# Ledger of designs, part 2: VHH binders against Ubiquinone biosynthesis protein COQ4 homolog, mitochondrial (COQ4)

Target 1, 235 residues: Ubiquinone biosynthesis protein COQ4 homolog, mitochondrial (COQ4), of Homo sapiens (Human) (q9y3a0)
Amino acid sequence: SDGAGPLYSHHLPTSPLQKGLLAAGSAAMALYNPYRHDMVAVLGETTGHRTLKVLRDQMRRDPEGAQILQERPRISTSTLDLGKLQSLPEGSLGREYLRFLDVNRVSPDTRAPTRFVDDEELAYVIQRYREVHDMLHTLLGMPTNILGEIVVKWFEAVQTGLPMCILGAFFGPIRLGAQSLQVLVSELIPWAVQNGRRAPCVLNLYYERRWEQSLRALREELGITAPPMHVQGLA
Below, E stands for the ipSAE of ESMFold2; O stands for the ipSAE of OpenDDE; V2 stands for 0.75 times the mean of E and O plus 0.25 times the DockQ between their complexes.

## First folded at step 1 (VHH)

Design b06 (framework vhh_7b2m_4; at its last look DockQ between E and O 0.01; V2 from the best seeds 0.00; counts 0 for: pae E 16.6 > 2, SAP .713 > .668, placed apart)
Fold by ESMFold2-Fast, scan of step 1:
Structure b06 (fold): chain B 235 residues (1-235), chain A 122 residues (1-122)
Amino acid sequence: as target 1 above (235 residues)
Amino acid sequence: EVQLVESGGGLVQAGGSLRLSCAASGFTFSSYAVGWYRQAPGKQRVVVASITSGGSTKYSNSVKGRFTISRDNAKNTVYLQMNSLKPEDTAVYYCAADSPLEYLFNPSYDYWGQGTQVTVSS
């Protein structure tokens, strides 16, 4: 509202032209270095408004998704009981998520804040998507190397239709060597597309209420199949 | 064209039961998730229950333990069994088929029927 505080913490109002310029710049930077989570965040925020509305409406149509929109859970060091996750059975979602974070040296707190989305609820949706991205690596069994990130982007593109995910999926492969590119096209893209089409929207999973669930059982519930090959060891 | 037709609503006293049906046509029913939604006068339409193509179910907290969603792929029908009905369950009930990709790319996908009225007297 006029003269009131920001819509949410870190909100920066921008014009359509400014959003266009931010989108172009952040797309180029994200494609160059997908580890630049700040540029990936800006790209998602500036290009995804219509798609974010569709995702938000899809969440409203799911009982679990509607609960997530109401309660707005966050995945961060301040909200996670890391000791509890470490004490969970081997193979549980929480234990495997913690292993993913440790092995890949990723913190729940490393994501850039949402700045360029002008609707508070849509700002939560894009923030939730970013926090869930690490969970998708765990669900799909994908490492954070460039090949693994591209596979996850294909799954995300099919699941969400977000322009940043589509761009990452189609242009990310230019950074791959011949062997990885062949494996991506022949095995991993078909696998990622099939799982993305089969699985319910992953934004509709209340992960914080599923930490104790077996990862195998969760994959079965979602219709996600095991990776066709071990991506982490690929030359 | 996706067509979903709701039936089975009516007037019932508190504590009673009703079974709603949603008959589907115009798509491969067995491949789609389906949800039940309700709208009370002057309120927003809210989700009540959903069932995936694989049979996994989800429920809103307000109905969990009282309502059961099920599907019969041979009849292209989804059901909502409503037990222990309360006056606050009074609403028009709708069903809709869900696919994230079709929802995103097909503006005609979100077809809502006329709904079926459920009235629970105290």
Scores: ipSAE 0.319, ipTM 0.726, lowest interface PAE 4.3, mean pLDDT 81
Fold by OpenDDE, look of step 2:
Structure b06 (fold): chain B 235 residues (1-235), chain A 122 residues (1-122)
Amino acid sequence: as target 1 above (235 residues)
Amino acid sequence: EVQLVESGGGLVQAGGSLRLSCAASGFTFSSYAVGWYRQAPGKQRVVVASITSGGSTKYSNSVKGRFTISRDNAKNTVYLQMNSLKPEDTAVYYCAADSPLEYLFNPSYDYWGQGTQVTVSS
C-alpha cells in the first residue's frame, strides 16, 4: 500500500505491483475455475481501471446513468423490498427478478464488495456492474448454469468491455461438451453479441425504479430479443 | 473527419421555443447514440437528452416534458425541440455522438460539436 487511507468502505489500497500480482493470480484461478466469483472480482478490479473510467464517463453522459451515479442505488437484501417485489404482477421485472433469485438459489448479497479500485466513483461503477449481473440474467432469461453464465458474460463483454468479462466469455467454453459448444458458437454467442450491441448500456438503467415494468416491455425497450429456446435444455 | 455542427440557437423569451439541429458527418451516424448537452457559465457540461441508435430517448429531469430529442438517420441529423424555455435553460448547447461499443476498441468514442448559444430572457 502507498500509505493512503481507504477511499471507501472495503477499499484495500494496493501498489501497482500488488495489483499486478493479484491480477495474475486471480486470472489463473478464474481460468481454472470460472465459478470462483471472488477471483473474477479481483481480476475485474485490478485490470478494469481504464475500462471503468470509460464506463463511468458513459454513465455521466446518460441522463439516467448520471442520476444513478449521483444517487448511488444499491441492489442488496438491505435495500430491496422483497415484500414489494413479491406483490408485483407476474411478468414484472421485480417479480421475475425475485423468481430468478429463488429458482437459482442466489442472493443479491452474493456479490463481493469492491476492494481494489483506487477511485470511489469507479468502485461504485464496478459494484453496480456486479449487482446488476443477476438482473441481466433476468433480463436475458439466462440460467446460472455454465452455458447461461457464458452467454451473460458475452453480453457483458460487449456491453462493458471489461477484461474479466472478455476473458470469461472466451475461456468459459473450454469446459463445454461438443454439442453445447456448437450451440454456443452457432447460436448463443451471436445472440448475445447482437443483443449486447443493440441494447443501450445496461448500467444506465435505474432498475430500482422499474420493478413494476413488464419484463417484456423492458426487453422491447432495450431491443433485447427472446432468448434461444435450447438454453434451458443445455447444462 | 468526424464533424458535428449545431444550429438553431439564439435569443428567446421565457416561455418561447427553439429547435436545435445537429448535422453529423464522417461516421456511421445510425449506429451511434446521440445526445444534447449544455453548459452554463461556470457550470459543468451536463446531458440534456439522449437518443440511442434504436430510438430510445432519455431526458434530464430539468427538461422532461419540455424538450424532445429526435433523429433523422437519413439526414444524419439529431434535433432538440425546446418548448417552454426558462432562463435556467440558458447555456451553450452541444451535440454529441457516441458508440456503446467503441470503447472496446478505441477509448475515444465520443464526438462533440462546437456548440450553439441559447439565451432565454426573463
Scores: ipSAE 0.022, ipTM 0.409, lowest interface PAE 4.7, mean pLDDT 85
Fold by ESMFold2, look of step 2:
Structure b06 (fold): chain B 235 residues (1-235), chain A 122 residues (1-122)
Amino acid sequence: as target 1 above (235 residues)
Amino acid sequence: EVQLVESGGGLVQAGGSLRLSCAASGFTFSSYAVGWYRQAPGKQRVVVASITSGGSTKYSNSVKGRFTISRDNAKNTVYLQMNSLKPEDTAVYYCAADSPLEYLFNPSYDYWGQGTQVTVSS
């Protein structure tokens, strides 16, 4: 009905008809020109609403998840104390997260702001998911190369059901070489799916309160096993 | 490690030309499509030109006919030749490299350079 004022800082209110047109247009544009990253972001924001509701409701049922929804922690350069993280022991979650950022030459601020989700709480959920994605690379021990990203997408697809994760899991392997594809199918996908089913919902983890925790101890707590191999040099 | 470094920006008089370079390292450059983007202060970053791994190019309407994107896979470099520059072209110019598969599946996860300033005086 009414596209009242913004519900959050970057919100662009849209009608259901506008969302349908954006979803159809962005899907067509993403297939036609894969460099329209703005269109793929629009697709994710306009098609994930039902799944985001399921994730939000699941977070509400978990005491840690509910606390996250209430307190709205963020993982960004403006909220992180990089000096404190750097001072943490080697092997801690915070130190390994910083190492991940440095090795892969990324920052928590490279993600576009959420714009087309017309519910402030669901907008936080998808924003949190985007920030948590880099934490999943750290938790799973997966690099940002093509093979590592596909493995993370399989884990995320099982955990979240987000349409973009499902599509990434199924279509990501298209450009892998024969060895990488064989390893993916025979070892990495089964591992990622098993861990995705076994681990609790990773959106229910308050990572900002766990920077000091040993990454090994955190993986044991979550039931995440060591990857069957090191992926860094395969893709 | 993935790195994109832009160069060639600067101050130029209206009607003049500049050639931007984007040097890439740490990935198989020839398999990636690459684009040039620009951002004026306080405005959103917008695509200016793109080139696929196979060399197919696309341009925004505001630069079509004036700008030319090209790539040299042997040097891991993408260029943007900017002719007939106008004051409206003043912005920080960024190059970005995206896997077509990564773009389809995780659009906010792409490689960006640090940017190079282009200033066009009248």
Scores: ipSAE 0.000, ipTM 0.103, lowest interface PAE 16.6, mean pLDDT 78
ESMFold2 (binder alone), look of step 2: mean pLDDT 81; pTM 0.810

Design b07 (framework vhh_7b2m_4)
Fold by ESMFold2-Fast, scan of step 1:
Structure b07 (fold): chain B 235 residues (1-235), chain A 122 residues (1-122)
Amino acid sequence: as target 1 above (235 residues)
Amino acid sequence: EVQLVESGGGLVQAGGSLRLSCAASGSIFSIYAVGWYRQAPGKQRVVVASITSGGSTKYSNSVKGRFTISRDNAKNTVYLQMNSLKPEDTAVYYCAAETYTYLGDEYTYDYWGQGTQVTVSS
């Protein structure tokens, strides 16, 4: 009893709930496999594009963010001087970033490249966000296990409002065991939300000009506090 | 807070193999990395191999290709498989746990096992 004729050949009408499920599923699949063009298009066409525009406009209004948009720095294997970073004092942002990469078996090039955003400046903004993700793990003291990734997603969701971050924050916890879920809800989500609200926009930080800065001093500048516990080995 | 118990040491002929085990208990979630160290008589302790909680491994040049470090998360145990043993490998082998250094709070902890003797006869 739909009462509506087909809008075009092979048009499949769906309920509002079905549309919500398809959107959530396509978002999850886009996070899991960026080569699914059909899945990425759904995110890029509407909510994702608007959020990226808001983030870009916020960067334009910040002096450091505006400089980043002008100079377009990149964080990748081709742009990082690993020897220089390794020579920095223990506790500096650059030295601790390398420690994070080693501990978690992550390369700077692990980030999915931007392929499906049609606005050139917004393509840079989402690429910057993806490259900065590893810096957020370093700033927040979070590993790349399931629990650590969910904590970072809560921080990112509060900071950016990106649909992928919101979905990761809300649906990621279903993958956790009872002990990790208890810790996440009672300690880690409140901590991540408070830091996300307190910190200035992380896209406005010129990380490449702060390699020598003490990570402690940078955290104090950003209002980021020590995690309530070490998240290693909980998954 | 973290306790380490080692096993698997013994006497072996040159060219032989041994597997050392390090069982961790206590605040295991705080462990950043587990390393195997060795100390020969009259010498300083030196790092042999390490494995991070994320699974990244490192080996000293003297053992690379002969030793393999691995972990069993379900048993909270780290293993050192030692193949093609040489008389120069004779030492007391120690398991050590390194905890995360959080620079805001200056957490520096090193926990050591009691040591296990490995003797390689020529």
Scores: ipSAE 0.000, ipTM 0.152, lowest interface PAE 14.0, mean pLDDT 76

Design b08 (framework vhh_7b2m_4)
Fold by ESMFold2-Fast, scan of step 1:
Structure b08 (fold): chain B 235 residues (1-235), chain A 122 residues (1-122)
Amino acid sequence: as target 1 above (235 residues)
Amino acid sequence: EVQLVESGGGLVQAGGSLRLSCAASGFTFSDYAVGWYRQAPGKQRVVVASIYSGGSTKYSNSVKGRFTISRDNAKNTVYLQMNSLKPEDTAVYYCTAEVYDFLSGTYSQDYWGQGTQVTVSS
C-alpha cells in the first residue's frame, strides 16, 4: 500500500513555520483587498486545519454531509449545466445563482486551487466551502460589495468557526464608512448571527440536487429570514 | 451545563414501532441542531436523523420513510418515531447536540446522552 503519488492535484507540502508566514502575509493582503481570492484561499488553508477537521467530522455525522464527502460534488464551469440553469423558473435556486454570477460578474472558476492543506479530504472540505460561498450570497440576498461580504463573513464565522471568516468578520468593518458601520453593528450582524445559528451547516447541503427548488422554499427550510434592510447600494 | 437524557427504548417485534424522546437542558435548545445516532454491537456509531432549529430534517438512507424526527421547543425535547422496525435497527440510540460558541469562533464540543437500547426481534 506504498505509493509515490501526490495527495491531490496542486498540493504543495509546507512546514508549520512556512504556514505561519503564509498566514500572516495573506491575512494582511486579504484585509487590504478582500477581492484577492488567491490570498483569501491561502489564509483559509494555512490557519484552518483544526477547524477543517471539526467541519469534516460534522459532515461525516450528517446524513447528507456524509454523502457529499463520499461523492465529492464540485461547483465549477466544467460541472455546471448553464443552459439547464437558464431554463429553470425565476426564483429557483439555480436561476437565482446564475443571476448572482451574471449581475456581479463572478465566475465559479475564479477561486485559487487548494495547495497548502496536507490532508486530501480536508482539502476537499475547504474547496467545497469556497465553492459554496457564492451560494451563501444567493441564500442571504447579499451583494458582493464590502458591506455584503462582511455580512456573509459574519454568517460564515458563526457557521464554520474558520479563522479566516472570523478575521474577515472582525476586521473587515474597518473599511466601512460610519453610516454603513452603524447599520452593520445595529441591524446586520444580529441578523447574520441569528441566521447562522438557526441554519444547518451550509457544507451539509447538496446544492447540486436542489437547483429546481424555489429559493423562498429553501430559505424557509433552512430558517433563513429576509434581511432587515436592502443592502444593495450601501457603501 | 449541557445535559441530554434519552428514553423510550425497549424490546419490539419486527414490524413494530417505538418512539424515542430526548430531554435537553443547559443551552438555548431552540437555537441548535439536535440529532439521533445509533451504535450496534461491534460497529461504529452512525448518524440516523438530524433536525435543525428552523425545522429542516435529514435522514440516513437506511431509515428514510420509516423514521420521523421532530422537536418541541417549548419542552426542550427531540423525538424519533420509529416505524416498520427491522432486526438491523437493533442498537443503542444516542441523542446529540452540537453547540457553537460564537465568541471563541469554534464548536464547543459534541454533547451526548447516555443512550437508550432498542432491540428488534425477528
Scores: ipSAE 0.000, ipTM 0.205, lowest interface PAE 15.6, mean pLDDT 78

Design b09 (framework vhh_7b2m_4; at its last look DockQ between E and O 0.13; V2 from the best seeds 0.00; counts 0 for: pae E 7.1 > 2, unsure alone 59.7 < 65, placed apart)
Fold by ESMFold2, look of step 2:
Structure b09 (fold): chain B 235 residues (1-235), chain A 121 residues (1-121)
Amino acid sequence: as target 1 above (235 residues)
Amino acid sequence: EVQLVESGGGLVQAGGSLRLSCAASGSIFSDYAVGWYRQAPGKQRVVVASITYGGSTKYSNSVKGRFTISRDNAKNTVYLQMNSLKPEDTAVYYCAADEWLGYSPTDYDYWGQGTQVTVSS
């Protein structure tokens, strides 16, 4: 990439004061409008340094995670062969991921590049986390509606400890109706927390080498159990 | 591909009991949520009872305490035990199932043909 003095493409070095102001402003804006994905990204990048180090260190100790850190795979529209994914058997990771994208009319691409992380390797870690987020929807069988996103955020908060995930998990439910809130608190949060504790860190999974793997077998390998209820009709 | 076959319907006197069965093929119920629905003539189909992928059960208020849903994974069959039947329970009863796939559809993916339950006064 291009840019004099940055640690990676798109890097914007900032002072500690600038990071504090960005963190406070982005947190306020993300709480006000959680669909400001750019503000959620800024929040994650300016508040996550210590947590990203913990995640990176645990990835280094895992053989698959270490390989991911070395090879830097990407999950994006430019790296995926959608035709190949469509040819995979029903129930495979790749086929179900493609079905998730098609049904929800979403793309694997990020809306903003990583900018405010002052370590090149940690910048990759948070970028990978963002790309894996939609994969988590596939692994957990969660839709992209508000209830499904909150459930995924609870799983992610347990898995990663990222401040933006913790904030999304705790404050996301404020926008839910009474029925959805009741089932979230009584059934879905306990399920998400239990599975987040059981499963190994999902950043240690090399998804690009597992497209052909049965999703059922992968869930069993990870210790991920079926959700206690149907989420789509409650959002 | 999941195929659902309901059985056990029929005519019964008020206060009586029936046991409906929903046999599934082509998969193991550990990956499915299953629901029982009923539709009276001229009315919309409504949920009666459901059992989640993990075995948790839920009931509509109109049948709570009288109906029991259960699962036998060895036989890939879900049951609806219907006790203390009332004429208002008269309907076609349907079994429905939904797979835990990578996407979560709005409604159940598979529906059975239905079985008639008629409760006489």
Scores: ipSAE 0.018, ipTM 0.396, lowest interface PAE 7.1, mean pLDDT 81
Fold by OpenDDE, look of step 2:
Structure b09 (fold): chain B 235 residues (1-235), chain A 121 residues (1-121)
Amino acid sequence: as target 1 above (235 residues)
Amino acid sequence: EVQLVESGGGLVQAGGSLRLSCAASGSIFSDYAVGWYRQAPGKQRVVVASITYGGSTKYSNSVKGRFTISRDNAKNTVYLQMNSLKPEDTAVYYCAADEWLGYSPTDYDYWGQGTQVTVSS
């Protein structure tokens, strides 16, 4: 950025040098502690510009994706009707998403706002990616333990090509025990890759319009198969 | 493929207790969410209790506080402890399993043959 004012809320204009330093620092920290979601976010924002353009273009070519880019839906505590979600039938996307949040003690507001993307539309794309992350956990049936996070990252890497996803997918396993690593490599990664390739771009799904839909039906629609094993008990 | 076999049903007096068992074969039961359903004569099959992979439990309002669902992964078995039984609890009880995380609605992938529970007044 050339010192212009903020392009969106929370935008912090940065020079190329500053972005480079942020990228290096955040990468190091994310590798050291993968639970530093803030660092992962910084890394994604500072390294993902080119990939975000590709994703945006992909979304523009899809009718539902284009609508999402136009209407800019958000997934947050302020935008979600939690009462509605709670009232939905068991097995619905909305009910299962809510259950995921409760069981894993995750809030939709856990995600940091976008700060270091110097394009307003691309800033939204990466924000959408972040907000859809927990939805992907729900969709894939993955917990928020280390193994589950790695599996989701592999899926995301295949779907988006984002550098932070790729890095997370490759370096995540370093902290796993031998048994978990074996299962990850032999079963879970192939599953994630296969499903990632088979499924359409998950950013093009208007989740907010599908709360009532059966999660099973949605999985079938997207071509997502059940995971080969339960992941919660393996971490 | 998973095969489910229910056991532990029978005749019991009101206020009594029964413990149902659902034994799984053909796969690791720990990889499945499990639900207990019941169907009374002339009525629809309804969910009674469910348990996820991680042990999170859910109960219908009609059995909350009286029934407890639990799992023993070592024995590849899920249990339904039924206390303070009522005549309205009379039904065929079915075990169901699904490999997806969470609670499946009414269409589990695998079902047992059912076990009869009769509660006399």
Scores: ipSAE 0.024, ipTM 0.443, lowest interface PAE 3.8, mean pLDDT 88
Fold by ESMFold2-Fast, scan of step 1:
Structure b09 (fold): chain B 235 residues (1-235), chain A 121 residues (1-121)
Amino acid sequence: as target 1 above (235 residues)
Amino acid sequence: EVQLVESGGGLVQAGGSLRLSCAASGSIFSDYAVGWYRQAPGKQRVVVASITYGGSTKYSNSVKGRFTISRDNAKNTVYLQMNSLKPEDTAVYYCAADEWLGYSPTDYDYWGQGTQVTVSS
């Protein structure tokens, strides 16, 4: 009857100083190893509060986004019907999402729980962003190699304005070889920026209601164009 | 309305070479990736090689090192240079064009009619 429980599962209350220290430490670790999903998650949670409010408010103004905030759908092993997705036609969003997971050997459950966001709805928004990241790889045709991750981060930085995405976009390239860096700067960043500016906010897509939709038709709806080159074979 | 026309197929002995050409008519070629596919009797159609508008290439493991795909955007033509041919390469070879070729599975808008390649043992 006292109702004095935590805001949400895994919530850890932190002061502004503690958030600053977590942000600095996680940024350093994420720059050193961008595959550290735990450090990338902490950076996003500790630096993104104002941007998350802007994203949440934008979702509230969109009919589909408002429905997502109301219903709080999740993309995880426990919520996905993998057998149903596997039975969908070749080229559907659900079938292509499964192909992305299989080819790149990733799980829907690779994301750390949200811990350092002090508002329950904003905690959902950042969790949704993290779960949607694999959908963005599918939409953009990007693999999970270093170059592909950086291209997706440029798209995400333009789309969301999250400080973690901006940092990943600008500092991620430090780990690339000369050929991949040249291709990134001359071709892939302009492509990612153009698509990020043209597409409506991808957080407003109710993916769980679009599994049967042709990926081609969805890309056309969003104004997403094909990459100028195959990224899979590049470093 | 884009048409793809394949040419260059024929009969060759094992170890020989052929060059296939895929000529596209219409104004979309500059925006499209193009791929070569093959279908042997009783088998599914499978990808052989693909090339994006920007010239980035991908090859199936069975042909890597033996086949080379290239494009001439000024002539709206894609080529497949096939070296060190094996009897297992015997198939009808098709070209296909699509903006998302190589990123999504092959439900492509444009297919050619195919050209027969036969490699004798």
Scores: ipSAE 0.109, ipTM 0.527, lowest interface PAE 4.6, mean pLDDT 82
ESMFold2 (binder alone), look of step 2: mean pLDDT 77; pTM 0.787

Design b10 (framework vhh_7b2m_4)
Fold by ESMFold2-Fast, scan of step 1:
Structure b10 (fold): chain B 235 residues (1-235), chain A 120 residues (1-120)
Amino acid sequence: as target 1 above (235 residues)
Amino acid sequence: EVQLVESGGGLVQAGGSLRLSCAASGFTFSSYAVGWYRQAPGKQRVVVASITSGGSTKYSNSVKGRFTISRDNAKNTVYLQMNSLKPEDTAVYYCAKDLTEYFRSLGDYWGQGTQVTVSS
C-alpha cells in the first residue's frame, strides 16, 4: 500500500519503521502479560507477513480451505446463532464451544480486530486464526489460564509457524511457577507438539459447518488425543 | 471395562420406524448421561439425542419431533425410537456415555454401531 488510506474496516496503514516499533512494543507487552490479547494480535500482524502468505497458499490448495477463503465466514457475536448452539446436544462442537466461552468468561469478540496487515486476504487469514484460537482451546481441552494458553501456543506454533505463536510458546513459560513449568516441559509440550504435527491444518476446518459434529469424533478425525492431565486446576 | 453395545438397526422404507437399543455394562448406568450419535458415509459424526441421569432430553434439530430417546435403569439400557424415517437418516448409529467433553474425558468408547438404512 502507498499510504492512501485503509484497505478494510479497522485497517491502520503503517510504514515499515512503524511496523518494527509495533512489533518490538507488542513483543515486550505480550511477554509481560500473556493475557493481553490485543498485544498478541498486534505482534502477529506486524511480524507474520511471509508466514501468512504460506498459510493462505495452503488454504487455497485445500478444498475446504479454498471455500473458507472464498466465503470468508466469521466467528463473532454478530454471526453466531447462540440460541441454535445452546439447543444442540451436550458433546457437540457448538455446545462445547459455548461451554468453553462460559467457563472461561470470554466472548467470541474478546480478540482484537485486524489493524496492521496491508493485504486484505492476509488480514482475513490472521483474523480467522484469532477466531479459531478459541476453537483450539475447545478441541485441546485447555482453559485460558497461563498454563493452558502456553499449551495452545505450542500447538499453534507447530501448526502455523506464526512468529507470535513461536514467541508465545518459548517465552510464555517464564511466567509459570516451578511446578507448572515442570508439568509443561515433561508432559504438556510433548503432547501439544505431537498433536500439532498429526492434525491437519486447523485453518482448513469449516467450523461453521461442523457445529453438530461430536467433539469426541472430531478429535478422533483430527488425531487429537485426550490431555495427559486436567490443566484447569493448575497454577 | 465400560461397554456400550448397540443393536436394532436394519433396512426400512421411508416413513417407517425402527427402535435402537444400547446395552451398558461396566459402570453405574443410572448415574451418567448417555447419548446417540450417527455417521453417514462421507459425513461427520453428529450427536442425535441425549438423556441425563434424571431423564432430561435434548435432540438435534434434524430429528426433533421424530425421534425419542429413553432409558431403563433397571435394564442398563438406552433406547432410540425412530419414527417417520427419511433417506437422510441412513447412517451407522452409536451410543456413548458422559457427553461432557470439554474438560472431562472419562475414557472413550465407540462400538461398531448399528447400521440403519432408509430406502426411498
Scores: ipSAE 0.092, ipTM 0.606, lowest interface PAE 5.7, mean pLDDT 81

Design b11 (framework vhh_7b2m_4)
Fold by ESMFold2-Fast, scan of step 1:
Structure b11 (fold): chain B 235 residues (1-235), chain A 120 residues (1-120)
Amino acid sequence: as target 1 above (235 residues)
Amino acid sequence: EVQLVESGGGLVQAGGSLRLSCAASGSTFSDYYVGWYRQAPGKQRVVVASITSGGSTKYSNSVKGRFTISRDNAKNTVYLQMNSLKPEDTAVYYCAAEPGYLDFYSSDYWGQGTQVTVSS
């Protein structure tokens, strides 16, 4: 061919107009069904360029974040030592992460590959964000129901400023019933915003080197407080 | 309601042994999940061992084969037997207890910690 190689595996070059169309379509689908990880991924890739640069720069300034950017660890079934994690004590980050996956029937392998980001380091940053999303559910004690996903999106919006997280946070509540919406607005959004502002950037955590760390102590270290209510039973 | 007190820490030579105790006062805690945690200066607090109400045990890779967690529900006490101690085992050791399983909504009780120092 023309001799143009890929920037990274799975990269698909797109024009600004194509990115706009992908952003609009993926935003609509992600708001309709947040369980569509592929659509959430496309939205993040097509709308977040400037914000991804800010996140990358924050990671570069943090010793742990800089190491993550250099080594580019991945979270997938092929990279996780599931037997090692399962053998860890209850209460460790790794054991509780596996418990979250099992209870919610979530696989780390369902993440779509990064396709529409034209910088390979920024492509890694958004891939990392997608892979650590399930860790955020574990850290925040949030289930994968609609209410729990929206609470996590408010935390993520405050933490990252990514347009996809902001859209999910503001428009996701449209999917809730009146009782859940009241609880979200009166109690859970203030909690999520406060924790998101207090916590250091969650992309700076080298999770793969913290599997044995106490989840309770990690939450304390990050300033993440217990939710004001048990969200698991709510719609 | 439940107060936890760790004891048994101290200074020991590499290759030596120590037995830590975590005693609960107040209500019985036979139904509680209990874990032993440690934190060295400048390091993260890690879980080293855990024991369920039924007596099932798990250990971190760094202590497997050397440490043994056990419980005596009649005495409301959980133990950590530490054998073949290494300088890298030097840390403050904490116990924590909660009913059933670990989550945000469970009542969680932490002890004050006990210092373990292993010299080479």
Scores: ipSAE 0.000, ipTM 0.428, lowest interface PAE 10.3, mean pLDDT 80

